# Miniprotein binders against b1l550: the designs that were tried, part 65

Target 1, 279 residues: b1l550
Amino acid sequence: MRLPEELLERARDIHSEAPSHRIKLDRVGSFGLKVPVEFKGFLLLAEADVWVSLPEGRRGVDLSRQVEAIYELSNPPKDPFSLCREAAISLLEKLNYADSSGVSIRFDAPLQDGESLKYYGVEISSIASDEIINKIRVEILGMTACPCTAELIRAYKSSEIAATHTQRSLGILEVSTKAEHPDPDKLASIIERAMSSPLRTYTKRPDEGGLVIRSLSNARLAEDVVREMIHLFLEEFGHLPEDTHILAAVRSMESVHMHDIYAERSFSLDEIRKEISSH

## First folded at step 22 (miniprotein)

Design ic14
Fold by ESMFold2, fold request of step 23:
Structure ic14 (fold): chain B 279 residues (1-279), chain A 96 residues (1-96)
Amino acid sequence: as target 1 above (279 residues)
Amino acid sequence: SEEELERLADEFRELAERLGYDEIEVTREGDRFTIEAERNGVRIRIEVEVNGKEIRIVVTIEKDGRRIRFMYVITDPEKLEKYLEEIERIIKMFLR
């Protein structure tokens, strides 16, 4: 049944009214939108969330304007970083009652792996108010080998044959900055270089042996993986604004324990430089 | 070099001209320059600093009492054109 047009003209504009309880809301929006993006020549289907703040004097948000803001910019498909930054600003311009807006975009990024591809997780966001804060989180799996078990086996056997357990480890870099989003491939590379060995989509038997040997010969504590990630990050991204905030973390899924090992460090560039220069 | 700074300032002046700004103020302080312009109640301020291969760009847009500011720290010169196009698209949103 289609409603008569006359009823629509008599209906109240619920969204522009004052609410019964005058309470500001921090994030009101549309979550789980599917948007096409272009990344390194690949057309990917990403998931996006869009939101704005809602002042205490306004009952509801214009949801159609929110969806319009991101979909107008996503056709034709483009770079997800530009889409994220531009959409956040567009939301703030279109919804003038909001004092802040936000956009997040999630996708699996392809990464060259010999003659094949592998993927790592990327989530970006842009939060706009009087300034814009851009955040990127990269998660990628790698291998770690336990140096403590290797030493115990060496001491027990009195041998030079290295043996220890290896496990999958999830490396995380998260960067919040006023500058444009850092390149996710560089972040992923930092994580992989800090670990004992990368994981491969596919490997042939001779190469598989080499990866295992590399992992065993490069055994690292989770704590030292995080320290190495920070060192490599500073080499690549030390040019970012001083108030840029970073989280570096590793979660190791231990094969011989019932629990995982986790290490993390959060810091600003200003903070970590002072810490390093004091040694 | 000084010639490279002048060329970059001309690119930003041309960007503002493409957006329909016709009164564009350019000021320079050493290795930094500022572009200021206003059209239809939309004021822009673009601050650029060049240090070797690093280009820092800060854009401020004001409309109807609202101010937004965003920045780029460009270390790869091949990305400069991409970000200039993005800046132009963003400012254009406010001129509509």
Scores: ipSAE 0.724, ipTM 0.907, lowest interface PAE 1.3, mean pLDDT 85
Fold by ESMFold2, fold request of step 23:
Structure ic14 (fold): chain B 279 residues (1-279), chain A 96 residues (1-96)
Amino acid sequence: as target 1 above (279 residues)
Amino acid sequence: SEEELERLADEFRELAERLGYDEIEVTREGDRFTIEAERNGVRIRIEVEVNGKEIRIVVTIEKDGRRIRFMYVITDPEKLEKYLEEIERIIKMFLR
């Protein structure tokens, strides 16, 4: 049932009133929206959050306009990065009482893996005010091989390729910048190249053997995986603004232990360059 | 090159013209240019700098005292057209 439009003339506009307690709010929005996106030829159903700031003098947010802002831009489906940036700006334009807005979009990014697919996790956000801050977080699993155990086994057998324990490790790159979102495939590639070996959806025995040999010949401490991520990131993305902030991390699910190990470094581009130049 | 800068400046001028701007100021200084225009109270400033194969674009939109500024640092020339289309869509939001 559609109610008469004339009721708008008689009803209080509750949202535009002043609240009883004049307290501004940082994020008021709609969370857990499902939006279609197009990524590398795939049509994906992504999860999105949208929000705006709410000034102390305004009681409520026009929530339907928030949903409208992202919906208008998501049909037909398009690139999630463009959607994220455009929606954040659209929210500020549509909701003129807000001094900031934000959009987050999360999806699993497909990667071709032989005749099959694998995937990695992507979360992007754009936070708009007088400037826009774009953030992307990429998470992808790889394989690591422990060099300490490898060296011990080598000494025992005096072999050129030492056996050691291998495990899945989750690599993380998170980038916050004023420039457009970095390409997630490049971030995922950096993480995988920093690992001892990539993971595959499936392998036949000769391919599996090769994968394990690669891992053993490229054994790395979790700390050195993070260092390699940083090195590779600087090579690929050193052109970004100097105040770009990066988090590089790995969580290794150590196969011989009851617990994980974790290594992490956060830095800005200008900070890390000074650190490297001082050595 | 000078030809590449001229082509980029023309593309951004055409972008502003498609959006209905008619008094478009283009200022050049070496390897950079600035486009400024105003229509219906919506002022835009687009600063472009070419440094080797890197194109830096800073867009500022001002309407009703609110200013929004965003940037692109393009190293893949195949993405330039995509971002120009995105910039055009964003400015159009403010003109409606």
Scores: ipSAE 0.747, ipTM 0.914, lowest interface PAE 1.2, mean pLDDT 90
Fold by OpenDDE base, fold request of step 23:
Structure ic14 (fold): chain B 279 residues (1-279), chain A 96 residues (1-96)
Amino acid sequence: as target 1 above (279 residues)
Amino acid sequence: SEEELERLADEFRELAERLGYDEIEVTREGDRFTIEAERNGVRIRIEVEVNGKEIRIVVTIEKDGRRIRFMYVITDPEKLEKYLEEIERIIKMFLR
């Protein structure tokens, strides 16, 4: 039963009241929304968070307007990156008392693997104020082969291609920029190319053998993977603003240990260029 | 190229015209141009710089004393149309 609209004339606007304590809040919003998005011809149900800042003189945020803002933009479903940027801006326009807004969207991105499908994880955000900052995090699994064990076995058996332990490794690229979100497929490709080999959703026996041999021939430490990711990133995305911030990381689920090996580097484009040029 | 810059300037001018801006100022400076226009208290400034295959677009929208600025840096020409459409949609939000 919907209450009579006439009650709105009698009811106080609680959100517009002065708070008991005049304190600004950084983020007030709805988390865990589900929004449809279109990505590479797939219709996906993404998870979304929306928020705005709240000034010290206002008791609450109109949360219904936040939800309405993102759903208006998601019908019909569109590219999640455009949705993210547009929604962040729309929130500031619709909620004029806010000095900042933010949108986060999470989904699994489909990636073609022969006749099958694999995927990578995507988390994007747009933070809007006087300027907009866009962030993307891409995660994809690959395979690494250990060069240290390979060298030991080579020394022992004098083989051209030495056996070694292999494992799944999670590669991570996180980019924060004033430009638009970098292409997620390109980021995923960089991560895969930095690994010993990509993973396959399916393998036929001859293909599996070839995949493993390729990994053995391209053995890489976790440290090698991160450095290669950075190198490939600079080649592909060196045109981004100099203040663009990057996190490159790998988590290797080492097959000979109970624990993971982790390596990372955080940097801005200007910093890393200076570092590389100094060598 | 100069021809490319002129084409881009025309495209962005047309975008402003489609948005109902009537007083559009276009300023060219080397490898850059700026479009400025105002409609119903909504001011837009679009700065475009071309460096080889790279196109840098900076959009500033001013309304009711607030400013929002966002940027695109594109190297794939096929994405230009998509981002033009996005910019148009964004500006339309302020004109409502």
Scores: ipSAE 0.794, ipTM 0.928, lowest interface PAE 0.6, mean pLDDT 92
Fold by ESMFold2, fold request of step 23:
Structure ic14 (fold): chain B 279 residues (1-279), chain A 96 residues (1-96)
Amino acid sequence: as target 1 above (279 residues)
Amino acid sequence: SEEELERLADEFRELAERLGYDEIEVTREGDRFTIEAERNGVRIRIEVEVNGKEIRIVVTIEKDGRRIRFMYVITDPEKLEKYLEEIERIIKMFLR
């Protein structure tokens, strides 16, 4: 049953009243929305959060307008990055009492893996106020081969044994910038190329042998992976604004230990260029 | 290069015209140009700078005393049309 719209004339607008306690709120929103997106020809069901700031003098947010803002833009399904940026701006325009808005969108991005598929994790956000800050986080698994153990085994009996432990490592790149979101496939590629080899959904025996040989030929510490990620990132994304902030990290699930190894570096493009040019 | 810069300026002028702006000012200096226009209380400023293959676009939209600024740094020319369409959609939000 739909209630008569004429009741709107008689009912108080609870949201526009002053609250009992005049305290501003940083994020008031709708979380866990399911939105369709199109990514490289795939129709994906992404998870989204939307929010705005709430000034101390306003009791509530028009929550239906928040949901409207993102769903209007998601039909027909489109590129999640455009959706994220446009929705953040739309929220700020629709909810004129807010001084900031935000949108986050999370999905698993498919990647071609030979004749099969694999995937990597993507979370993007856009935060709008008098300017827009776009953030993207990419997480993808790869393989690392330990150079320390490889050298120890080589030294064993002046050794002809080519061996070391290999393990899955989770690579992370997180970029915060005033420019548009970087291409997630390029970020994932940077992470995989920084590792000893990529992981595969499946392999035939000759391919598996090749994967292991690639790993052994490209043995890297977690620290090496982070440094290589930074080097490759600068080659691909050095054009971004100088105040762009990056987090590069690796969590390595070391096969010979009960615990993980972690390495990370945070920097701005301006900072890292000065650091590198001082050599 | 000069012909390409003129084409870019025409594209942004046409974008503003599609949105109903009719008093469009274009200021050019070398490899930079700025487009300014106002309609229905919505003022836009689009600053474009070309450096080799890199195109920097800064869009400022002002309505009711609020200013919103966002940018693109395009290195792949095939993405230019996509971002022009996005800019047009964003400005349209402020026009209603």
Scores: ipSAE 0.738, ipTM 0.910, lowest interface PAE 1.2, mean pLDDT 90
Fold by OpenDDE base, fold request of step 23:
Structure ic14 (fold): chain B 279 residues (1-279), chain A 96 residues (1-96)
Amino acid sequence: as target 1 above (279 residues)
Amino acid sequence: SEEELERLADEFRELAERLGYDEIEVTREGDRFTIEAERNGVRIRIEVEVNGKEIRIVVTIEKDGRRIRFMYVITDPEKLEKYLEEIERIIKMFLR
């Protein structure tokens, strides 16, 4: 049932009224929207959050306009990174009372693995004010083999290939930059290359054996993984602005413990270059 | 190269022309150029710097006393067309 338009003309615009308490809000928006995006030839349904700031003199945000803004830009479906940046800017243009806006988009990115698919997690955001800051978080599972146990067994049995415990490890790269979002496939590749081996959705028995042997031959601590991630990141993304901020982390789901081993480093490109140059 | 900068300047000029800007100022300083134009109170400034294979693009849009700045750092020439289209769409939002 739609109310008669004549009655709607008499209704007060509640959102434009002065609030009872004149306080600015940092974020007001719609969370958990579903938007179609195109990524590497796949049509995906992503989760999105949209928000703007609310000035102290305005009671509420026009939430319908926020929703309209992102859906107008998502039809036809486009690259999620472009959508994120464009939507953040569009929110500021359409909601002129806001001094800042933000968009976040979450999806699982497909990654080819032989004739099958694996995936990695993606969370991107764009925050707009006088400038735009783009953020990407990539999470992908890999495999690690423990070098400490391997060394102990090698010393004890004099084996060429020493047994050790292996586990799944979650690698994380988070990048915040004034440039466009870094390539997610490159970020995922950095994480996989930093581990003992990648995981495989598609593997035959001979390939599985080879994968495990390679992991044993490339045993790494959680600390080694994080350091390697940083090293590889600098090689691929050293062209980003110096004020670009990075979080490199790994959560190793150790098979010999009930708890996880976690390691991280947070840094700017400027900071880490100074650190490395000092050695 | 100087030839690459000239080609880029022409491409961005054409972009501004497609958007209906008629007064386009292009200034060149070494390995960078700046495009400035105004239409219906929407002022755009596009700064492009070329360093080897790296292209840095900074776009500033000014409307109704508000400024928005965003940046691209391109190392793959194949991505340039994609980002030009994005920039065009973004500026077009302000011209509505």
Scores: ipSAE 0.804, ipTM 0.930, lowest interface PAE 0.6, mean pLDDT 93

Design ic14
Fold by OpenDDE base, fold request of step 23:
Structure ic14 (fold): chain B 279 residues (1-279), chain A 96 residues (1-96)
Amino acid sequence: as target 1 above (279 residues)
Amino acid sequence: SEEELERLADEFRELAERLGYDEIEVTREGDRFTIEAERNGVRIRIEVEVNGKEIRIVVTIEKDGRRIRFMYVITDPEKLEKYLEEIERIIKMFLR
């Protein structure tokens, strides 16, 4: 049932009214939208959040315009990073009362693994005001092998390749920058390379054996993984603005414990360069 | 290189022309150029700096007393076309 347009003209614009309390809101929007994106030749249904700020003198946000803004830009499906940036800007243009906007998009990124696929988690955002800040979080699972246990077993059995406990570890890189979102595949690669070995979706017996041997031969503490991630990140992304902020972290699901081991470092490119140069 | 900077300046000028800007000012200073143009109250400023293989692009759009600034840092030349297209789409949103 569609109401007559004449009735709509008689209705008050509730959103444009003065609020009962003149208080600015930081974020008002629609969360949990599903938007199509194209990523590396795959069509993905991503989850998206869109929001704008609300000035103290306005009762509500025109939420329909927010939703329209992102869906207009998502047809045809495009790169989620471009969509994120464009949508954030579009929100400010369409909602002139807002002084800031934001878009967040979440999806699982496909990664080719032989004849199969593996994946990594991606969460991106763009926050727009006078300037735009882009944020990306990449999460990918890898495998770590404990060097401490390996050393103990080596000492005990005098083996060239010592057995040790291995576990899945979640590596995390979060980057906030005034530049465009860093390449997610490169970020995922950095995380995988920082671990003892990558995970595989499908392995034949020889491949599985090789994967395990690689891990054992490249045993790393959670601390080692984070440091290696930072090192590799600086090599790949040292060109980003100096005020770019990075979080490098790992959560190791230790197989010998009921709890996880966690390590992290937060830094700006400027700070970390100064730290390294001082040694 | 100076040749690369000139090519980039031409590309961004052409971008502004495609967007219907007729009064385009291009200022070159060393390894940097700036394009400024105005159309129907939408002012754009594009600053491009070349540092070796790195291209830094800063776009500023001004409309109705608001300013939006965003930046690209390109190290892969293959991405330049993609971001040029994105910039064009973004500016187009303001011209609607």
Scores: ipSAE 0.782, ipTM 0.923, lowest interface PAE 0.7, mean pLDDT 93

